# Ledger of designs, part 183: VH-VL binders against q9umr5

Target 1, 268 residues: q9umr5
Amino acid sequence: SYKPVIVVHGLFDSSYSFRHLLEYINETHPGTVVTVLDLFDGRESLRPLWEQVQGFREAVVPIMAKAPQGVHLICYSQGGLVCRALLSVMDDHNVDSFISLSSPQMGQYGDTDYLKWLFPTSMRSNLYRICYSPWGQEFSICNYWHDPHHDDLYLNASSFLALINGERDHPNATVWRKNFLRVGHLVLIGGPDDGVITPWQSSFFGFYDANETVLEMEEQLVYLRDSFGLKTLLARGAIVRCPMAGISHTAWHSNRTLYETCIEPWLS

## First folded at step 8 (VH-VL)

Design w26 (framework fv_dargistotug)
Fold by OpenDDE, second read of step 9:
Formats: sequence, structure tokens, C-alpha cells
Structure w26 (fold): chain C 268 residues (1-268), chain A 123 residues (1-123), chain B 106 residues (1-106)
Amino acid sequence: as target 1 above (268 residues)
Amino acid sequence: QVQLVQSGSELKKPGASVKVSCKASGYTFTDYAMNWVRQAPGQGLEWMGWINTDTGNPTYAQGFTGRFVFSLDTSVSTAYLQISSLKAEDTAVYYCARHFGRYSPLWSYFDYWGQGTLVTVSS
Amino acid sequence: DIQLTQSPSFLSASVGDRVTITCRASQGIRSYLAWYQQKPGKAPKLLIYDASTLQSGVPSRFSGSGSGTEFTLTISSLQPEDFATYYCQQLDSYPTFGGGTKVEIK
């Protein structure tokens, strides 16, 4: 039988967005138990990411307990960060495949409709003033805002991304790394035509340097220092990169070709 | 308003045990981690560790393992510090201190403090 | 562990004086530093975090600066209620405190 699949949605999203994905899984892997976690939907997805991590943890623990052979995680957009944090704090998770579906794994630094909705009078160049304030950090979007021009502020004020990345030293860094390394495979999915994740390479742990030149995962300090296990995972062949062009951000979970190419192979 | 109210002063003999309580109010108890800080008479502050108020998972600083136990009763928004096999050098004021930052699972600053509990260990 | 050394340990000053306290870290801690005020028989009170951000309700006469290994707490004009012991605390590693600076009345 197929391992259960747990799905975590993104910003301003709900379980309904994954109706096509469910259909694809049912068609290609009949009998698979798929749970789309209906937590922090819609505007509630703006709540601090650590709060979301706790909520999702409560939901996945019983599912994992009933699946001793392991489970698969499909985590979309903001959900991908939630899942990565989840796997970092859980010392007993049994995730076989962690599928990061167009997630800003290395953060976000771009103007999007989401940002404009929340901060209509702010551009990305000035958003650091808001996001790195105590008030700003109460919003999920700011929890993974990564301003390459204000790295010090990011490192000091980011209450989520800088921590799960191990960019800020903390007492649980070693344990979180150990926990995250329990994953069987890390499947990174994204593409150049996403239009939301900025830069799109963030889905592959690439990101801007101080000159807004995109560096790849292997050039990142988090990789070089193996702060949360990327270098180790890559070395043992546990990282899968699946880039795909021609897919907009809101279509990653509904595109059949993407499913067959990047998702289905890991739903064993 | 946020308040942390600790139990009263304790006088104990060496080898005995003590349990200090810290009752929180004015905020959601499980949203902020709780720290314990020790201050010997006339001395500085020493971080003892923290406890996750949601999971109950404690983290102890070096030198505070073994005889020191952090625990919770979330139903009454209370954190506890238990010290066993008390020694004279355990004489100090013990503070509970709230984590700075909502939902922070890591060490942090301390924005609110209990009034402190004096534990005196004497023969 | 990261050691924090405060200087001076004792400081005598008068009301209205400008007071500066220094905290030096044994290694770079970026801006992960806080300042606390403690009065006799009372719990510490958070004044400044992240090296320079004032905690809510703290008078503007208090300010913090510094980054890396050298930090300063400044009271622009000392008030009667400011006579206390001040501690710095770092957050770059396991929390540690400075030895404290007692500000006494001259």
C-alpha cells in the first residue's frame, strides 16, 4: 500500500485549492490516504509561522502515529516553510518524502499581490522597516522576508527563517538539524515563471546576494556551513531538484504534467 | 497586564527539596516560553534554562542538569522549578522570566519577570 | 559560553549627569544584546533589546548602541529613580549576563 500523504497549503489558501492534486493522487496511486490539513486557512494564514507550526504539528502527529512505515509531505508555498520547521522541531517524525512545492525556502524579497494587500503603501525596498519590527513579525509574510540589503536586520529580527536556517545561532540548532535530516528525500519544486516567489530560485535555496545577484544553494552560507543539513542531504543523494517552466504560482498544485514529473515519483 | 507571581521564600536544610511556582496572567501562557534565572546573594544573574510552555519540553543550561527540574501546570498557567538535594550554594533568588517574543521556541530576552523567590539553604 | 564584561562595575553619579555603561563580549554577538535595570529587592526590568531598541514604556533618556563586541548603555540625564544595577545580556549563544554596573548616588 501507498504511504499516507499530508498536504499543507500556502498563504491565503485552503484545502479546496488541492482538489486537482487529490484527484491526480487517487488516479495514479489508488488507495492512498491523503489528508489536506484545513488549518490557518485564508487570512488566518497570516498568523505567525511558529503558531502555524504548532497547529500543524498537532494535526500531523496522530497521522504519523498511524503510519509507522512513514508518510509523505506535500507543502505548498508558505506551507513549505511551515513543513521544514515542523520537521526541524519534531525528533520523531517519519517523513519519507518532503515535497516542497514552490516554497520560498530561502525567503522572499519581492513585491507580490500578497504584500500589496497587507502593506499597500510599501515597496519591497522599504518593507524591512515594517517586517523587521516586532509588529511586522506578527505576520507570517514577514517571518520569511529576507532583505539582502539589510542582512543585519534580517539576522536580528527574523523570528522564523533566520532560525530554522541556522543563520542565527540558537541552542536547538544541532537538534533541529538532526531532526530535519531524518527526512528520506527533500524534493524541491519551483520554476522561473512562478511570478510570486522572488527570486524563484528561493524554492531551491538560492537567493540574492548584496548586489541582488542570485546565488545557488551551494553558494549559500547555510549550505557551506551545513547549518540545517542541506550539505549533508545533498551528499547522500537525498535532495531532488525539479524545476519546471511555464507554471504560475497558483498552478503548481493543479498542473498534471508537474504532478507526473515532480510529485508522483515520490509518492511510494 | 502581564504578571508573573512566584511563591514565597523558602528555608530548607541541605539535602531537602524545594518547589518554586510561577503563576502567569494577563496573556496566553502557552504562547511564550518560560525561563528561570538564578541570582545568588550579592551576585549577578545566571540563566538556568527554559521550558516550552506548549510542549512542556525543558532545556537546562550547563550546570543546572540533574537536580533541577522544570515543569508546568498549564491548566493554571503555572511554571515550576524543583531543586532536589539542596546545597548551601543553591541559596539564591530564583526568577521566572517570560520569553521575549511570541511563539519563540529559542532562547531570547526576558520582557517580564516574577518578583523572585528566595531559597535559603542552611543547616 | 560568551562572556560579557561590564565596565565600570561601580559608578557614582549625580542627578542630571550623563551616564555611560559599557558591555564587552568575548566574541562577536552582532546586535543580540539587551540591557536590564534592577533595583534592590526587585526583579530585573528589560530596558533595551537588540542593542538599541527601547522596550515599551522605557523613558527616552535611555539609549543603547553598539554591535559586534562593544556595546553601551547611555542615560542622557540621570534621574533619581535611575540609581540601580544594570546588566547586559547576550542572545547570540546561550543567554549570559554581564557582571552588572551599580549606579550609585554621588
Scores: ipSAE 0.032, ipTM 0.509, lowest interface PAE 6.9, mean pLDDT 92
Fold by ESMFold2-Fast, scan of step 8:
Structure w26 (fold): chain C 268 residues (1-268), chain A 123 residues (1-123), chain B 106 residues (1-106)
Amino acid sequence: as target 1 above (268 residues)
Amino acid sequence: QVQLVQSGSELKKPGASVKVSCKASGYTFTDYAMNWVRQAPGQGLEWMGWINTDTGNPTYAQGFTGRFVFSLDTSVSTAYLQISSLKAEDTAVYYCARHFGRYSPLWSYFDYWGQGTLVTVSS
Amino acid sequence: DIQLTQSPSFLSASVGDRVTITCRASQGIRSYLAWYQQKPGKAPKLLIYDASTLQSGVPSRFSGSGSGTEFTLTISSLQPEDFATYYCQQLDSYPTFGGGTKVEIK
């Protein structure tokens, strides 16, 4: 039998977005118990990420408890950050494959329609003034806003991303790293035609330097310091990178070729 | 099984220095941050800060910068609190306490405590 | 800085009494609150965390409730060993403690 699959959606999203993904899983792995978590849907996805982590944690505990052989996580966009935190805060998670679908793992620095809806007159160059305030940190999108021109402000004000990435010290850092390292496989998926995640390499732990030149994962301090276990996971052969061109941000969970190439092999 | 054992009471003169130890046993020392909490005679509890037991990096509450130093010796699973230039107002019981909490950035409560070290500063 | 106010600061009770202690936060702290018991000459002991979760080994007569800014610790039937000072602590920011509630025999 197949391990259960837990799906976590993204910003302004809901369980309905995953109907094609569920169909693909049912075709290739019939009998798989797939639970799409129906929490923080639509506008509720704007709530602070630590609040979302708390709610999703409560939902995944009984699912994991019923599956002693392990579970798989498929986490889309912002949901990939929720899943990062879940793996760190849960002392007893039994996640085998963590499949991250185009998630801004090192943060976001780009103009999108979502940001223009929330902050219509803001440029990406001045959004740091809003996001790095206490008020701004009450919005999920600001929790992973990473302005490469104001890295000191990001490090001091980010209440979520800087902490889960180990970029700012925290009393739980060592246990969060130990918990995260229990994951069997970290499957990173993303691509240049996403159009929303900026830089798209953020889905692979790459990010802008102060000149907006992308530095890949192995050049990041987070990796070099092994802050939450990326270097250890890579050395174990547990990190899978699956980039794919031609896929827009809202299509990662509904493209059959993407599913067959990047997701299906990691579902057992 | 988990124990935090602190050094004995100290009587010091103003201007002296004191170093309180807190030896951990029954768990992996570097898995849990160590906190320091002070209690003046007849008063309540006051959080002083914490130290990352894996890296040795201390974080101090605003009232405890300068004269207070948190340090470690991981080879003997021991945390230290050093207070320099002692003042009468430093008279208190000093507790080490193990950090416990995983679900928020500062969800820190203290599941195990040392027995306390009374530091008395008098002339 | 988040201030915690405990009431009452002192109460006198008899064995078998139901005792309720309140803790009020100066701002919303969700459920990020813990309760400790401290006996004279002893270190504090964790009773409750996450507002209502009982620590392992703590008797079931202790319970916690509340969220946001108002929290309560209840002892359903006070026992001789429960005479102590009780402190709340918030976890939403760097830790702060309430002023304490001393529970003394009547």
Scores: ipSAE 0.491, ipTM 0.767, lowest interface PAE 2.6, mean pLDDT 91

Design w27 (framework fv_dargistotug)
Fold by ESMFold2-Fast, scan of step 8:
Structure w27 (fold): chain C 268 residues (1-268), chain A 123 residues (1-123), chain B 106 residues (1-106)
Amino acid sequence: as target 1 above (268 residues)
Amino acid sequence: QVQLVQSGSELKKPGASVKVSCKASGYTFTDYAMNWVRQAPGQGLEWMGWINTDTGNPTYAQGFTGRFVFSLDTSVSTAYLQISSLKAEDTAVYYCARNLRYSSPWFTSFDYWGQGTLVTVSS
Amino acid sequence: DIQLTQSPSFLSASVGDRVTITCRASQGIRSYLAWYQQKPGKAPKLLIYDASTLQSGVPSRFSGSGSGTEFTLTISSLQPEDFATYYCQQLDSYPTFGGGTKVEIK
């Protein structure tokens, strides 16, 4: 009776990370078919995001085909960007609720342990040298690296995020916008205590200006120009913003209060 | 049937301007980006850039900024290429070509092409 | 800019021959490569996209293969109408074309 739920994980993630989320869904919506996609796990999550989008698309097609009443997506961290692109490249998706769980929708600009492991001699101020090269764009994290001090390089070199956000034009932009606009609800979740997503407001389409002052979604050019449909979705009442304090990056999928407040209402 | 029909050949003097048209039919004009491709006599294909048919926003390849202007008239499903201050090296066949609509995360190939417009610049 | 090198630039072949054209990219382009056929005085025609996907209406004797930096277009049994110039195109970034391979009748 409930629409199937498809879960897309994040960087260095596994299906086991969603054990609590699955338990919560089973408790509140018994009988829901939940599929956690086991693609691009572990180090494979570093592969270019467009490659991941292609693989995930092939996995979701049969699930969507078997659910004519629609499906829900829950997409965590980097997985939220994969889901953004899926909704844009699929001419026939039937997604009702797209639940973006602490995903860097406007990009990432922060020093994390993941970056220190991958690029131990690099700091956030210097990563643009690596990420905005053709070689760097072969790594998923560089696909959404958004240095607010080198916005010209980001706009010119980002092979993924700048394109999917409509910040740099693309031949498919019009069809991507039409496809994305078919989503029933865009549910944005994140919070100030995440500790990984920097700035945390990136999960709500906010981001740093050149002075590292956060400008919220409604002040972004992508919103004002309606580049991929955010302004249209907001006017339609289809965007839900659900910020919550006190939740660290790895706890979004295992906090009951978060689930009950931000996720459960959208799993019809 | 999808068709892209271009304007006829032009013979111009150096310093003149030319405006090539590309009229689309058989599909929703604004659903597909339009590209411009140049081919000098006896030479290969050279991509000049593209225009977003919904927004009218042009993107130019390196070497085609300044004198080259892409524009649209969506009411008649027509794309335009204007070249100002014509030089002898602008002599070429100019093609319009639309992007293939394929569920694709990358730039897509060009599935339909105009017949080409020969622009000859000579004194 | 991503440079594409086609080899050979020119070949002579007979009807019924197997023809192979190679396209090499200056950097990895995954599978984002297309092949076009251009006959004298006419616009190019799309044959293959995404390295190996045949465009609707294109005869099955045409096939594409490869990924990364090396790609091939194969015509399994050349027909009279196949004498043309063939171009590869990369789509991993702003499009660029190879220099072309002219296939002439022997």
Scores: ipSAE 0.226, ipTM 0.660, lowest interface PAE 5.2, mean pLDDT 90
Fold by OpenDDE, second read of step 9:
Structure w27 (fold): chain C 268 residues (1-268), chain A 123 residues (1-123), chain B 106 residues (1-106)
Amino acid sequence: as target 1 above (268 residues)
Amino acid sequence: QVQLVQSGSELKKPGASVKVSCKASGYTFTDYAMNWVRQAPGQGLEWMGWINTDTGNPTYAQGFTGRFVFSLDTSVSTAYLQISSLKAEDTAVYYCARNLRYSSPWFTSFDYWGQGTLVTVSS
Amino acid sequence: DIQLTQSPSFLSASVGDRVTITCRASQGIRSYLAWYQQKPGKAPKLLIYDASTLQSGVPSRFSGSGSGTEFTLTISSLQPEDFATYYCQQLDSYPTFGGGTKVEIK
């Protein structure tokens, strides 16, 4: 039998967004128990990410308990960060494949429709004034806002991304790294035509330097310092990178070719 | 109502061990981290570290490694502080205090405290 | 480690007085600052968190202000039950406390 699949949605999403994915899984892996977690839907997805992590944890624990052989996680967009944090705080998770589906794993620094809606009078270059305030950190988007020109503020004010990355010292850094390393495979999916994740390489833990030059995962301090286990995972062959062009952000979970190429192989 | 109830005062000789308990009630034990704070007689508050109530993983502040051990019994919603090889300078009131486990445990204030446990180390 | 310096260490005041206690951080901590009250033989009690948010059940005569490196706790009109020691705490990094300010009867 196939391992259960747990799906975590993205910003302003709901379980309905994954109807095609469910169909694909059912067709290619008949009998698979797929649970799309319908938590923090719509505007509720703006809640602080740690709150979301706690809510999703409560939902996945029973599923994992009933699946001693392990489960697979498919986490889309913002959900990918939620899942990474989830795997960091859970010392007893049994996730075989963590599929990060076009997630801003290394943060976001780009103007998007989402940002314009929430901060209509703010430009990308000025969003740090809001996002790195206590008020700003009450919004999920700000929890992974990563301004390359204000790295000091990011490191000190980010209440989520900087912590799960181990970029800021905290008591759980070592333990979270250990927990995260329990994952069998980390499957990173994204592409240049995403249009939302900025830079798109963030889905592969790439990001801007101070000159807004995109550096790859292996050039990032979090990798070099192995602060949350990327270097270790890569060394053991546990990281899979699956870039794909021609896919917009809202189509990652609905594209059949993408599913067959990047998702299906890891749903055994 | 939220309560943290600690064990009674202890009188120990140097070299002995002591184990202080902190029993939580009135809330979900695993939703909040547990911190330990030391206060020597007539002195200020000193954070000793914290324990993750979900994983049971302890983290010790600098100066509180080695002889200090945090532990849990989640079945009875109780946190423990054990001090071994007691020294005279360990004489203090020890407090347990909770803060949020999520949202950044070390960024959240300590909203509830135990009543404190006096540990006196004297020859 | 972030160090907090409270001033004054001791303060003599009378009932009805306006009391101000200062907490200075060795580096910027934004608004990650809490204030506690401790009476003799009792555990600390949370008064204010996030620099200026009043904890539930705390009298409105208590207020907090500041950001960055300078913070203040103000008691607008000191009451008999307010004579105690007050501590600031930073939560920007590993928690640390100020040295405390003892408010005594004049």
Scores: ipSAE 0.016, ipTM 0.536, lowest interface PAE 8.8, mean pLDDT 92

Design w28 (framework fv_dargistotug)
Fold by ESMFold2-Fast, scan of step 8:
Structure w28 (fold): chain C 268 residues (1-268), chain A 123 residues (1-123), chain B 106 residues (1-106)
Amino acid sequence: as target 1 above (268 residues)
Amino acid sequence: QVQLVQSGSELKKPGASVKVSCKASGYTFTDYAMNWVRQAPGQGLEWMGWINTDTGNPTYAQGFTGRFVFSLDTSVSTAYLQISSLKAEDTAVYYCARNYRDFGSPWYTFDYWGQGTLVTVSS
Amino acid sequence: DIQLTQSPSFLSASVGDRVTITCRASQGIRSYLAWYQQKPGKAPKLLIYDASTLQSGVPSRFSGSGSGTEFTLTISSLQPEDFATYYCQQLDSYPTFGGGTKVEIK
């Protein structure tokens, strides 16, 4: 029957957010075993991303072991970055479709309610002072903060995103790329009306240059250098881009048209 | 079996150059970074830096730029440490060490070490 | 860089003794600490990583504990082959080692 689906939630989130997604999957692919990982919920989602990767890895290993035919990942918002790292650190993952649901794959540079809750007096222009300190890197949000006006600080201080994107070298980079390349399909979903992910094109590996002009994936150094395999995946025909307007950040997992258009085709 | 075998001891005069080798076997050489660690006589361990075995790009710790050069020959699964303009202070045992990677963390941890190469610099 | 301070520098013990070595970090490193054993004239050997995870092949009498800034290595019943120098190493950033603790025969 259908491959099992593993769902990884986002910032300040929990399994309850996915009740509509599970309903859609049950309607179109009845009998699919769907596991929504109930780890790092609520405030625990602020823990460093490498800590979250370790915990989620321990949870996914037995699920993947029970499914020799393979599994699918659906990873929402911050959870998409966790899944990026899982695919890189696991020498034997058997992921077919990795569905990234509005995740800031190149980072975040936006003044959102989530950041204001944690750092009430900060603006996006000055958050680099906190995030690029050792203390700031103990918060998941800061692990993917990517200030385009302080790219040198991002490259030196980011303990997570700069490493998984191959923007700064690491002893594990070669094996991380080899592992990531085993994925069957990289399905990227996002849109201009998200309202949280800034720039929204970060969900498609686009990002701001120093003038805050968005450069798309094919113009990024990480793509041109093939740092973790994007160029290879694109050449293989394994990258799917599914942008959709009219969807706010908290609605990606509960919009039926989005599900039917962007998610359903990649669940086998 | 994973094994790292280093070249033999060297006795050099100040101002000379030395090249230490570290030959790897029992695994895919380019999948694991190689680190260099120094230990002066009667002293503790001092990390010198690492080299990306796939790209050949070295990273040096503070104090080990200039005279110290990390390089590779992937055709024979060997990493090299070259020290130029040797000083008496360079007298130490030099170790190569494979970067251990456990799942889920970006650690600098060393699971296998070479036996060490003693470099003695004296007049 | 993150500084690691080991205590004691020297420890005299007898076979069968419980030995405890401490390592203190200058800033929080979570559980990102490793322990190595070095015998005279030999390369270091990895004993423990991630503060408490025993490396394969290492006897169960070795254990690690701690998090944040304070860590301990314990040998529950010292054996003749355990007389060596022990080093802690932090994993959180570019690696640094503690000064070492020499465990010698009483």
Scores: ipSAE 0.643, ipTM 0.839, lowest interface PAE 1.9, mean pLDDT 91
Fold by OpenDDE, second read of step 9:
Structure w28 (fold): chain C 268 residues (1-268), chain A 123 residues (1-123), chain B 106 residues (1-106)
Amino acid sequence: as target 1 above (268 residues)
Amino acid sequence: QVQLVQSGSELKKPGASVKVSCKASGYTFTDYAMNWVRQAPGQGLEWMGWINTDTGNPTYAQGFTGRFVFSLDTSVSTAYLQISSLKAEDTAVYYCARNYRDFGSPWYTFDYWGQGTLVTVSS
Amino acid sequence: DIQLTQSPSFLSASVGDRVTITCRASQGIRSYLAWYQQKPGKAPKLLIYDASTLQSGVPSRFSGSGSGTEFTLTISSLQPEDFATYYCQQLDSYPTFGGGTKVEIK
C-alpha cells in the first residue's frame, strides 16, 4: 500500500485549493490516504508561523502514529516553511518525502499582492521597519521576511526563519538539525515564472546577497555551515531539485505535468 | 538515567575566581544545550545564559557579561561556569540545567538540573 | 525582556486544599510557559511545560492552564510533599522566571 500523504496549504489557501492534486494522487496512486489539513485557512494563515506549526503538529501526530511505515508531506508556499519547522521540532517524525512546493525556504524579499494587502503603504525596501518589529513578527509573512540589506535586523529579529535556519544560534539548533535530518528526501520545487516567491530561487534555498545578486544553495552560509542539515542531506543524495518554468504561483498544485514530473515520483 | 552532577561548594574572597563544573551523564551531551541559572540566598531563579554544547558558543543574559564565562569539555561531557573578580553579590547557588526537547520554541524548558553549587564570597 | 509576575508570593494552605497560583506575562507568550517546583536546598523540578503538559512522573493533582498572558498552576488536593516554592518560566523569548510562590503549611 501507498504511504499516507499529508498536505499543508499556503497563505490565504484552504483545502479546496488542492482538489486537483487530490485527483491526481487518487488516479496515479489509488488507495492513498490523503489528508489536506484544513487549519489556519484564509486570513488565519497570517497567524505567527510557530502558532501554525503547533496546530499542524497536533494534526499530523495522530496520522504519523497510524502510519509506522512513514508518510509523505506536500507543503505549498508558506506551508513549506511550516513543514520544515515541523520536521525540525519533531524528534519522532517518520516523514519519507518532504515535498516543498514553491516555498520561500530561504525567505521572501519582494513586493507582492500579499504584502500590499497587509502593508498597503510599505515598499519592500522599507518593510524591515515593520517586519522586524515585535508586532510585525505577529504576522506569518514577516516571519520569513529576509531583507538582504538589513541582515543584522533579520538575524536578530526574525523569530522564525532565522531560527529554523540556524542562522541565529539557539539552544535547540543541534536537536532541530538532527530531527530534520530524519527526512528521507527533501524535494524542492519551484520556478522562474512563479511571480510571487522572490527571488524564485528561494524555493531552492537560493537568495540575494547584499547586492541583490542571487546566490545558489551551495553558496549560502546555512549550507556551508550545515546549520540545519542541507549539506548533510545533499551529501546523502537526499535533496531533489525540480525546477519548472511556465508555472505561476497559484498553479503549482494544479498542474498535471508538474505533478507527474516533480511530485508523483516521490509518492510511494 | 539523565544526571547532572555539579562540583562542591566554594568559599572565595572578593576579587578571586571560581570555576564550577557540571558533569552530564545518561544522554548524548552535545544534543542538548546547557543553561546556567543563579539563585541568590532567599531569592528567585535567574537565567544567566546558555552554551551550545555542540559548537561551544556561549550566550550570556543581560547582566552576566564580562566576568562570567561558559565553557565545555565535551570529552568528559562537562560544562563549566567561571566567575572572575568575584563580588559579595555573586554569593548564590548556581545551577546547570539541560535544555528540554519541547515544541515551538527554540529556548524550551529545563527538564534536568544539577544539584547546585553554592558559591560564597566573603572577606 | 518578558516579565512574569506570580501571585500570590506567599500562600498558606492545608493538606487537601485546592491551591491555585497565577503567572502573568508582560506580553503574549502563547503557550510557552513552564512550571517548576523547588524545595529547600534542592534544585527546581519541572512540573509542567507548554502551559498544560504534565511532565512525566509528576502526579496528576498538578495541572496547568492558560495562554497568552495569563497562566495558572493548580494543585487539586495539596499533599504534604507539595509544600515548596513554585516558579513559572516563559520560553517565548530569552528565558525568564517569575518571582516564585511559596506554598506554606497553614
Scores: ipSAE 0.108, ipTM 0.680, lowest interface PAE 2.1, mean pLDDT 93

